# Designs tried in a protein design chat: miniprotein binders against Putative (5-formylfuran-3-yl)methyl phosphate synthase. Part 1

All scores and structures are predictions.

Target 1, 236 residues: Putative (5-formylfuran-3-yl)methyl phosphate synthase, of Methylorubrum extorquens (Methylobacterium dichloromethanicum) (Methylobacterium extorquens) (q8gek8)
Amino acid sequence: MSDIVSISSARPRLLVSVRGPDEALTALRAGADLIDAKDPERGALGALPPETVRAIVAGVGGRAVTSAVAGDGTGREIAAAIATIAATGVDFIKIAVGGADDAALAEAAAQAPGRVIGVLFAEDDVAEDGPARLAAAGFVGAMIDTRGKSGTTLTSLMAAPQLAAFVAGCRTHGLMSGLAGSLGLGDIPVLARLDPDYLGFRGGLCRASDRRQALDGARVAQAVEAMRAGPRADAA
Unless a header shows other numbers, all headers, positions and changes below count from the first letter of the chain.
F, E and O are the ipSAE of ESMFold2-Fast, ESMFold2 and OpenDDE, as the mean of both directions, binder to target and target to binder. V2 is 0.75 times the mean of E and O plus 0.25 times the DockQ between their complexes.
Where letters were taken out, [cut] stands.
Atom coordinates printed by the task and the answers are left out, and those that the model quotes come from them; centres of patches stay.

## First folded at step 6 (miniprotein)

Design C40 (from C37 with E14M L34F; at its last look DockQ between E and O 0.63; V2 from the best seeds 0.00; counts 0 for: pae E 2.5 > 1.5, pTM E .742 < .8, other shape alone 2.956 > 2.5, unsure alone 66.56 < 70)
Fold by ESMFold2, look of step 6:
Structure C40 (fold): chain B 236 residues (1-236), chain A 81 residues (1-81)
Amino acid sequence: as target 1 above (236 residues)
Amino acid sequence: SDEDVQYLIELINMLMDEAQDLVRSGNPEEATRFIELIQFLIEYADWLAEKGDPELAEKLLELIDRAVEILTELQDALSKQ
């Protein structure tokens, strides 16, 4: 049963953030599991224009799971952004959720029921009850990301027990769990030990390890192989 | 599980070897990142030892002791570059 072995070795899944349909095809051809539409030039969680997101969805053509950033905040502006991105056909919509109360979270999740992922930033002292609150509000997933300061990685900002508790909290409450934040290939075997549903990348898979440079298909393929190898199969 | 602890030991040893090679090859920035990852895994191992059964905890604590010794040597070597 080769398929079972491959699937077991592929966890966590690889999420690659792309800025357009060309990069989406690059990531897809290299074997990325999730294709995430994100503008690397508009901060840590920058939204792409809806027409670009639609082009990414069309180019992927159902061959991988898709997501797109809608932005951060709460209220009318984020609600409109979620609705706009939801209309593009992506599978999941990501928003930053720091500082929102439970009612605001529920209103945001209701814009695209079953499709909204909450992003928590490592720099903001992620609350232990974040997964529980997001699940109660109707989110489908939660992830931790970083704001992308130079030299600042997820593992330098959060201790292993904190990240382990986040992933366990997501699992307990039925949320997809993601870890991201200036990750490189060397982070894969380490963070895989925490058993998240996916690890998210852009900068480490771009030329010169710079998220504003072009996505490098060879680096994406290397990350895919590292995800599929897994610590219980080939880690040393 | 026992298998999980064994893979954690192997991973930490591999990262320590890679960090030593990077120091020798004059790539201290990358070596520093591997050292940070080793420290992250030591924290994870310590957390597992506190929550896990006593026999697995003893194996993890032995690994932690060796890893701390090697990290001290690597950090000293990096300070002389």
Scores: ipSAE 0.431, ipTM 0.770, lowest interface PAE 2.5, mean pLDDT 84
Fold by OpenDDE base, look of step 6:
Structure C40 (fold): chain B 236 residues (1-236), chain A 81 residues (1-81)
Amino acid sequence: as target 1 above (236 residues)
Amino acid sequence: SDEDVQYLIELINMLMDEAQDLVRSGNPEEATRFIELIQFLIEYADWLAEKGDPELAEKLLELIDRAVEILTELQDALSKQ
């Protein structure tokens, strides 16, 4: 009985960060799998007002997965922020892991059981035990992103073996994995080989590749196609 | 798997072709970005070779050697502009 473990090469899903219900609808219509509520003016984990997050959730209407960042805070401040964002009806809440100890991680995850995603930054030392620690604390996912948006991409900051080990660690511990960090369309075929659950975009899908500009629905559609096509799609 | 190796070969070749076309068209900034992506894939192929079986490792090492040769040519072309 050859259990061909079908490595279901489940193609990565498209995560798009949006700042309002208008961009959420644009991303959804273009075929985004996950709508991530974030303020791009307030850093990598800039939180939107809870009323704006509720408007995004209502606009999506269960037609895609939703997430929101709780902010860049730590300790007791992040716990209250997680609870506030959880009450908006988003599926997942993203927080910075930072230098939190195991007790602080467990307290954060307990604010929204089965819904908290830990974000690690590529500019920081990403520990190999990160996925294991987050899983033990009760997180359901882990993402790598970049703090800076000064043209440094994820692939310029982290080596392929480190990212591959991170994704494999997430899989081993039953976590959803995500990769983000100033990604463009050209990064899709490369990072898809690491088999993450999600690839995350903002600036690369905006007009003029500027995260502060409007989301471009045509660029989101191109990303959806690139995620589906594998390496041969651009040869047509 | 053999399929994964073939996909990696196809992807590296596609990026190398695009980088060469960008160098020829006088877009060195974009060509540099594709060179960085090829370097990233070489590192991945090396890691896979270390984790794989000996036959897979040999195929990946041959790919790495070829990719390094082309990268060197592209870098030399960019340095002369």
Scores: ipSAE 0.441, ipTM 0.770, lowest interface PAE 1.0, mean pLDDT 87
ESMFold2 (binder alone), look of step 6: mean pLDDT 67; pTM 0.513

Design C41 (from C37 with F40W; at its last look DockQ between E and O 0.39; V2 from the best seeds 0.00; counts 0 for: pae E 2.0 > 1.5, pTM O .611 < .8)
Fold by ESMFold2, look of step 6:
Structure C41 (fold): chain B 236 residues (1-236), chain A 81 residues (1-81)
Amino acid sequence: as target 1 above (236 residues)
Amino acid sequence: SDEDVQYLIELINELMDEAQDLVRSGNPEEATRLIELIQWLIEYADWLAEKGDPELAEKLLELIDRAVEILTELQDALSKQ
């Protein structure tokens, strides 16, 4: 029998998107590593009101890392939105970066230095130099997400070499890396092979697997357990 | 590393066993999703085989050959449900 059983010293962190302080406490109690404030009713990357974000931050009370969506990086009001969300006390601010030129990216990152994460949508064909451009603009991290169309998941849109290159590009340029996009529990052992810094969830952890329904604490706990699973010995 | 390759082999084998059980028990939607994940992992294994030493690459390619045969049979069974 081979007794090669190892627990990775580096494992993806679990990001859970929540819509308010009650869900934030549910995710926190279940063991989520990152509590992300996002409005599931406003598309793929919808911002919550700042007062709701503040309530989430207060409820978490420093017991987990927090983030919040500020909006689309191509919007005319993105700089003001970042500043507003930054003032809530969240650790990280997320914006969609598709279509923005380098100057716009740099201006956005400057609103909250060291705290802005760029979201790239898998449907838009992630450019190979995306991590390099975001790092040069001053972002702290990058992630891939999906727009959530029916039948669309991260692995259905991007092959393993594409996602591996993205994670490696983030590592090369000193960015945190995240992977999301209609993920379920079964995706965790698969995507963990790429060693991203975090995997992001909402719909797969909600009742009926519907991102607009309430977050299910038992499903969050299952995701935490799956994140901690390690390689198994090959007993033959 | 060798441990990462062994874990990937075990994972793919476990997922294939689960997919076979789902097809046999009449869970075609779940089986289809799992087959898609296994196909994704096969692409990852193939990519790793290009970068690994010859011995690790041989193990991965042998796994891939077996997995493709099993998945072909499962997909055929699903098309007749």
Scores: ipSAE 0.512, ipTM 0.815, lowest interface PAE 2.0, mean pLDDT 86
Fold by OpenDDE base, look of step 6:
Structure C41 (fold): chain B 236 residues (1-236), chain A 81 residues (1-81)
Amino acid sequence: as target 1 above (236 residues)
Amino acid sequence: SDEDVQYLIELINELMDEAQDLVRSGNPEEATRLIELIQWLIEYADWLAEKGDPELAEKLLELIDRAVEILTELQDALSKQ
């Protein structure tokens, strides 16, 4: 019985998406709480090769939580991908929920019991029953992200009440919650008030704010400090 | 709660200060992004008004409207340079 530590941390945790073991080490040294293995060139849920994911897991060495995306596939194809990614030793596996029925969701969650996170996209209609359905299927977390990479942020696509209802729904059903979608440092104070378990970043923490560029360790450190500060303490 | 409204006021003031700094630095793209974030906060304040103390929410909306006015004036001043 692994105590799912109800992270009653009064502050959200920092999720950073990385494309290799070098960026994983950069994010970890800068103070990221969760290292998310993802290929930024292959969409929002672009899967890395299993060997690269294993190298990330080994490099982290249990010093942070790890996750990886299984890809953007659905149905039976995603089940095999989940099993493949689960064998890398990551703590959590992220998949798209899409239009899957309850049986397909339950089959997906059963490939890695206690480890699967459902991703909902802000460009899609996020149903209010989403957290309840994912919990009933055996998911352990839910995240909102953006499909698009054209500079459309999470806050440009979803209103505060919708995001608040999602986070509250996750909490009510015992799911970890995450918010992501082209977030920058300026989004942290705003979204932290919704009390998600995680805020997720990639592009906003890269050089030139481009997700295809290298992760900037100094920007990751700034995000860690912003997550800790709450509203800016007056620069004395 | 009164605490949530006080925090939103502090956050709006910070975003206004940052927007002013971006305007001074000649980064209009980042200033536009801050304006969009302030608009999102307006919608959040409106929702808090509906759920909470309407008098406190009305004060928040007045502060936000004034922030948007200042940012718009700054944006107009930059576009004329």
Scores: ipSAE 0.280, ipTM 0.641, lowest interface PAE 1.4, mean pLDDT 82
ESMFold2 (binder alone), look of step 6: mean pLDDT 80; pTM 0.738

Design C42 (from C37 with L15I L41I; at its last look DockQ between E and O 0.54; V2 from the best seeds 0.00; counts 0 for: pae E 2.1 > 1.5, pTM O .703 < .8, unsure alone 68.306 < 70)
Fold by OpenDDE base, look of step 6:
Structure C42 (fold): chain B 236 residues (1-236), chain A 81 residues (1-81)
Amino acid sequence: as target 1 above (236 residues)
Amino acid sequence: SDEDVQYLIELINEIMDEAQDLVRSGNPEEATRLIELIQFIIEYADWLAEKGDPELAEKLLELIDRAVEILTELQDALSKQ
């Protein structure tokens, strides 16, 4: 009688984008699992100065996973940016996949072996072979995000079957999966059912739901609780 | 699973109650966001129905029909403001 270990689907982990060591500490104290270093004023992949990223890494002190964006560049420019960000001591580096060919993807992943995450934008056509191509190039994760046009959320841009197929593709190819894109607390119960490794937040956890405002530690704590609650927690 | 269907039912009902309250309070922008979320859940339920067993599919179809009815009511309420 083989015990069908009900693989309790590991609840998604909380990714919070931060612009400095102060917000990193706020997110960490509130229970964020991954601290993502990003400049929200410079778009979805706006890079922070390397010194700011180092200060975030030092402030976290290995108490959570860290990532940073390398910018929105492509080709040889992104390779140098990846190496610069990798030297800050972050665990993972996020880059745009864009229209890069397989050789360019492999070159990018080779700048920080075992540490590069590919970002796909929901405003672009997300190819079904995306996870397979990223895995073959040596990426360790893939994430969907939005470019940050006003009024667009992930759930308004992509259908549930497409997101489910993306997450399943990542799992099949041994990639970490992430979903982000102007998410709020209300998106958590739905998107958690797609079983991504991470749900990513910025604006939805800020004051006035504005990504340019300060991160609200109480809203981060609410997100942590919602991620833990599963389907039935609000009925108690 | 039956548990997933019950969860989706509870979730839709919660979002619908909140959306109705937002419409009544004169916050149509936030109500519109919840309507978009209901539409996303309908798409998810439809996808689950296609992949599920026949018994689960019947429950999901009933959920979809209810969600569509309420979505229509909310849209009509917003159009009259």
Scores: ipSAE 0.196, ipTM 0.630, lowest interface PAE 1.5, mean pLDDT 85
Fold by ESMFold2, look of step 6:
Structure C42 (fold): chain B 236 residues (1-236), chain A 81 residues (1-81)
Amino acid sequence: as target 1 above (236 residues)
Amino acid sequence: SDEDVQYLIELINEIMDEAQDLVRSGNPEEATRLIELIQFIIEYADWLAEKGDPELAEKLLELIDRAVEILTELQDALSKQ
């Protein structure tokens, strides 16, 4: 399994959300580090059919780390969704966790031990102890995303100190950290300085910057270039 | 930290130049996005400068004054489009 976690001051990884195996190969060929299976037409955290997720995993063939969205919330439906997505062979499963108590968080993480990433929405009040609670519940990572309904972006909803505190909290508790939310190429130089483990994209790398349009391989390549040219922890 | 503040200072200047070009060329939607990003970056740099080198903090204050003037002019120009 590819090692996407970093405990060093390495540059962030590029996560690209794709809707099928053709886009997964486009992102892979352009150099994306993580291939995330997500349906842009089904809300902020839309799950793809398991058959499509399996096709993405097969197409990537172990050449990059894979993840997939299972859904929003906790309870019996999300537990079943996690199990279904886990069976596809993706490396990580993402769920939204904003409203759950500690017992519900632990129950969700237990569905796929060591593989569940908790998604916190910037529009919700992101609790300062969110990373600590997710780590204690058994999550492997945490990320901030946006619901994206009115063209709102991560940087329009949260200030840099809030984002820095989130990333630091994840690092303190041994979680992978991700930042996403209607990001474009211009966000990379700024957000990379916060040293998250990954930055997540779809709409900004699609035609017309519209997440419902096709992924644009040239834009993915530009994002890869920007990530590799960005700031480093050991700037000499 | 000082390297981060210096990098953000340079980035603010680059993005301000891009925003000015976009306003002049009649591309207001992208210019607005860059203006919002500049505001985020200024806040970030200011937060980092509280912990940093006093010399960099003074350089940042000069940049912030310049940025406020330019952003005001850009916002005025966008309101006329």
Scores: ipSAE 0.467, ipTM 0.767, lowest interface PAE 2.1, mean pLDDT 85
ESMFold2 (binder alone), look of step 6: mean pLDDT 68; pTM 0.527

## First folded at step 7 (miniprotein)

Design K27 (from K26 with E25K E26K)
Fold by ESMFold2-Fast, scan of step 7:
Structure K27 (fold): chain B 236 residues (1-236), chain A 120 residues (1-120)
Amino acid sequence: as target 1 above (236 residues)
Amino acid sequence: SDEDVQYLIELINELMDEAQDGNPKKLTRLIELIAFLIEYAAWLAEKGDPEARELLRELLEIKFELLDLQSGDPELAKRLADAVAQLADAARELGDPELAEKLQEYIDRATEILTELQSK
């Protein structure tokens, strides 16, 4: 997916989670690289109604890469959710993968080949072979997020060497890598240094840093500028 | 929200310019986009957002303008009539009789267009 990663520009892309087409336009206007459809009222992987996702895709109109959360269900439930979200026209589909065996992972990825990203939660034990297993199953990407149960950030739950190992594992196995989890603007330089393909934000870009409040376009613009400064400026 | 409403209107106007080029696929995509945006605006209006009501009114005008350009499609006119009727019900439930009356005007216009298309 060349729209996310550029060989001539080794910088992470900014993913912004939005609850509807109005916030999608705010994020797009401010320069976000990826627009992610996600219901903040339903935890870390709350799926929006399919019609809301279609409205987001239509509103973006191909001007940014889009993704949507299909949820954290299991078996036939997650397979049906992937198919439903795939039909909306999003570029990528995000699902929780914690606790799934290799057969279940392969079955999920097969529902939308080349489009499924696996989400691992920092609160759960993130296995060292996670990227290898997801790649073997046919996933296109892997990311770490927080479930939000404890109210702690990604950087407080996982040390930099663990995050660096995850990013390196993704790269070794040909996966896109993402890092998210209650991140704020101040986390951008530290995490950009690890060279993931994208950093994901919701609460840190909302009013009062509250993920249930409205997205703040000025904060999105600040994040875009920080991401554009990227690894070249982050080296300071 | 007011600023987001203005961004949405700007996007729709850009897409309308593309539709004016006479590409049937672009026109169909634009009408689908507006249909989904109307449903979303109705959802926001149902939550009691007063700015969403103005957005809803503007989206309905835009959709009727586009329908005039696509007057040969009976399915499109039926879909529009169904969507507008659903929105009128939502407006009445929110207790906005002014919006409900305006939506009823659009239902009447959609009915006239449907009748004309069926006669062709």
Scores: ipSAE 0.000, ipTM 0.100, lowest interface PAE 23.3, mean pLDDT 74

Design K28 (from K26 with A77I A91L)
Fold by ESMFold2-Fast, scan of step 7:
Structure K28 (fold): chain B 236 residues (1-236), chain A 120 residues (1-120)
Amino acid sequence: as target 1 above (236 residues)
Amino acid sequence: SDEDVQYLIELINELMDEAQDGNPEELTRLIELIAFLIEYAAWLAEKGDPEARELLRELLEIKFELLDLQSGDPELIKRLADAVAQLADALRELGDPELAEKLQEYIDRATEILTELQSK
C-alpha cells in the first residue's frame, strides 16, 4: 500500500534491526522509517522465528515499513525460508546473495515477487554487475552489510568509489539501495552523501554499542535527527 | 561543492577532537572514516571537483598526526597506506603529479610506522 523506499528519495531512510516487538515499538516511537526483524545472536543474517516476526508486524500495525531476514541458505532451503517469512506479512524479505547463479537468484525472487532484497557482504567480492543481476532476477532491492561484528565497519571494508558505484548501479536498474555494516552515528553524514535509499543499524543504536544489548530509544532518536539534517539542506 | 567540502573538514576535526582523549576504539573508527573520506575525495577530484583537491591536501596532514599515535593494529595502517596509494593513482590520471608525489611520501611514512610496530 505504501511505497516508501524509492530512488527519488531526498535523503536516506533509517532502518533499525530489532529482535522482538518491544524493540520494534521503541524504534517506531523514536521515528525509525523501516523496522527490520533480525536475530543478533545468529550472525549478520540471523532469522527470527516466524511467530516473533508476526508479533513485530502486528505491533508495528502498518505505521512503518517492515522487513525480515529469511537467512543465507541455498536451493530449496532458502526458497522455503522465503515462503515462510513472506507468510508473516512483512513488506520485504532479505536474503544473502553473492555466490548464487542467475537461475538460483530468479527462483529465490519468485518465492515472493516484488518483496525480496538481496544482501551482499562487504567481506566478499561485490561485483560491479551485482545490481544488474539482481534486477534481472526480479529482486526489488539490494544492500551491502558486513558479516563480522567486531567493530570493523562498512567504510573500512569497501572503498568509496565501490560504494558509490553500487548505489548508482541500483538506481540505474530500478532497485532500492541500502548500506549497513556495524555503522555508528558518525557514519551517517558520510554515507548519506552517496544517496542510498536507506542506512541500516543495529549495534550502533544499542546500549554500550553492543548489538546483543537492548536497543536504545535515545540513540534511535539521534540517528533520526542526523538523517533529517542530512549533509546538505538543498538535497533534492 | 563549497558547503560539502567545508562540512567534511569540520566533521573530521570534530572526530579528531573526540579521538584525542586516547580511546583506542574511537581512534580506530576515526582512522577508518578518514581513509574512506580520502577515497571519496579522490573520486570527487577525478570528476573534476577543484575543492576536493584542497580537501585531499588537508586530509593528508591529519593522517600523519594520527599515524604518529601508532595504533596497535597493523592492518589498519596497511589500509591507510592502500587508500592513499589508490588516491595517488587517481591523481596521476587527473594530471597532478606533484600531489601524487606528496602522497607517496605519506605511504613511505606509513610503511616506516608499520615496520616499527611489527618489530615489537
Scores: ipSAE 0.000, ipTM 0.193, lowest interface PAE 16.5, mean pLDDT 73

Design K29 (from K26 with A81L A88I)
Fold by ESMFold2-Fast, scan of step 7:
Structure K29 (fold): chain B 236 residues (1-236), chain A 120 residues (1-120)
Amino acid sequence: as target 1 above (236 residues)
Amino acid sequence: SDEDVQYLIELINELMDEAQDGNPEELTRLIELIAFLIEYAAWLAEKGDPEARELLRELLEIKFELLDLQSGDPELAKRLLDAVAQLIDAARELGDPELAEKLQEYIDRATEILTELQSK
């Protein structure tokens, strides 16, 4: 009998946005792959205080990949914010990049080489060359998110072919790809088929599906199971 | 040096085997090592090296797989070793003394971490 060579299979990873170390531990215990520090009270990309981000990093203790939002500011403010968040020890830093020219993108990426992920908002018309531009500027990843609150989901703003083109563009240019934007558990089978590197959640995993409410560990666990199963065949 | 690289490869193999046996501390050490390699690949990618960007992506994928504590999969160890070899080749090709110094720093740090795991 010949030895059987094991084949590794890629799957989308679950990113959970948390407002503090207690929620970070909840997400970690439930099996989240990425723990993202983000303030839900400060818009779509609200930065948490650096001390809170540091507490999240310490609490996670290397047991998951960490990221943090630096914000949605202008060139001078965002550069300083990136440097501040980089000092907390997170693996990745997320910034909004819509409307920025190539020089501004390169300057932002240079603040934390190999750690900056660009966030494009679905409402702002995601350009076909978005991934190429971010890669050229030195970004490590790109993702799509939404500015809108509950009821304005990624899947309501962008059709599957548009999302697939974004993910393919990221792969072509060596970027990690993410999809987020008021997602619920029911969005997992549809979006997992597009094969992004991760899917990002906040509100859909909180009490009452409200991003300002506490993270619900049972919902995180359901999302983890759904990500591992791919398209769900379960009839509730 | 080639001797340091070979030692690192041997230690990574040993650490992978122990981490796959469900030892959280060994898994943490391996993840720390990969984080250092990711940072180095990122610096190379910032210099506009397309191969370094692909290596960065591969190291990130390996890190995610390790966090999921996959069953003792020899392919994962081989992918990590191949990525390390490619990073070394990329650094040598660029001929940048600063990048070569950074690579040596990462090798030294990784070797220190892996050696601390060993009690013999």
Scores: ipSAE 0.000, ipTM 0.255, lowest interface PAE 17.7, mean pLDDT 73

Design K32 (from K26 with A83L A90L)
Fold by ESMFold2-Fast, scan of step 7:
Structure K32 (fold): chain B 236 residues (1-236), chain A 120 residues (1-120)
Amino acid sequence: as target 1 above (236 residues)
Amino acid sequence: SDEDVQYLIELINELMDEAQDGNPEELTRLIELIAFLIEYAAWLAEKGDPEARELLRELLEIKFELLDLQSGDPELAKRLADLVAQLADLARELGDPELAEKLQEYIDRATEILTELQSK
């Protein structure tokens, strides 16, 4: 986790969701800090085939932190998915955690100790104790994403004070924090001020702002620049 | 830029909804939302946007008045209405007449809400 959280507290990191090794290379060369393996054809948390995830990890070659989506299933199904994705060599594994009780959360985290990030959807009830519960269960991070991918953005569903409270809760409980959900370049300056560990993008960095279109390296580079130049408490 | 305007509209809408409810916790959230808008407007102003500089000035005035609501400032509703009108002009300049029309509707709503809030 030191590779993300402790390297620099001066700015959030840019997470880019990619569908394969070619897009991973595009994102890496444009300056992305985290490369996230996710299938845009399978809803908000679509898992890529394990061999595709392995190809992404190999292509990145340790030059960036990697993560992959295991999915949004429950019980035995999600446990098996976590183990499968863990075997690919990614640094972190993302799973949906809405509606799970504490025992289920602990069982999921135990499948890959020190590597599991919980995803909460903005459309659902994002409980104030969410970060505390995930930390108690053994998660290393928490993030908010959106289930809808047709113009419903994180910033349209949650106000800045609510997002700030989530980020602060993660910090208090020692979790890495992330914010994502149909974000565009214009969201960067505002969300960077909340001081999350990372901001996650897919559709906003693709051609025509369509998550199913190809990743656009020029847009990734623009996001990198905006992350570095955006307003911060200590920046001019 | 279009995405920036859309986000500002959403923040203003949240501000108006909080003012309508008028409870102590929501007044605190309202002040926090205005502080957030101030930071965003300041960032745009630093990029050389002259409209953003004027918006920053007005947001700072609104924040000051909210910290001292008992002063009974009759101009608060007018200041917020002027801010919304300036955002409508900006949306129009960016080529989004639907956003401009929506912001004009918000002027009437903001005026009604603030008049009720100040009467409490």
Scores: ipSAE 0.000, ipTM 0.092, lowest interface PAE 21.9, mean pLDDT 71

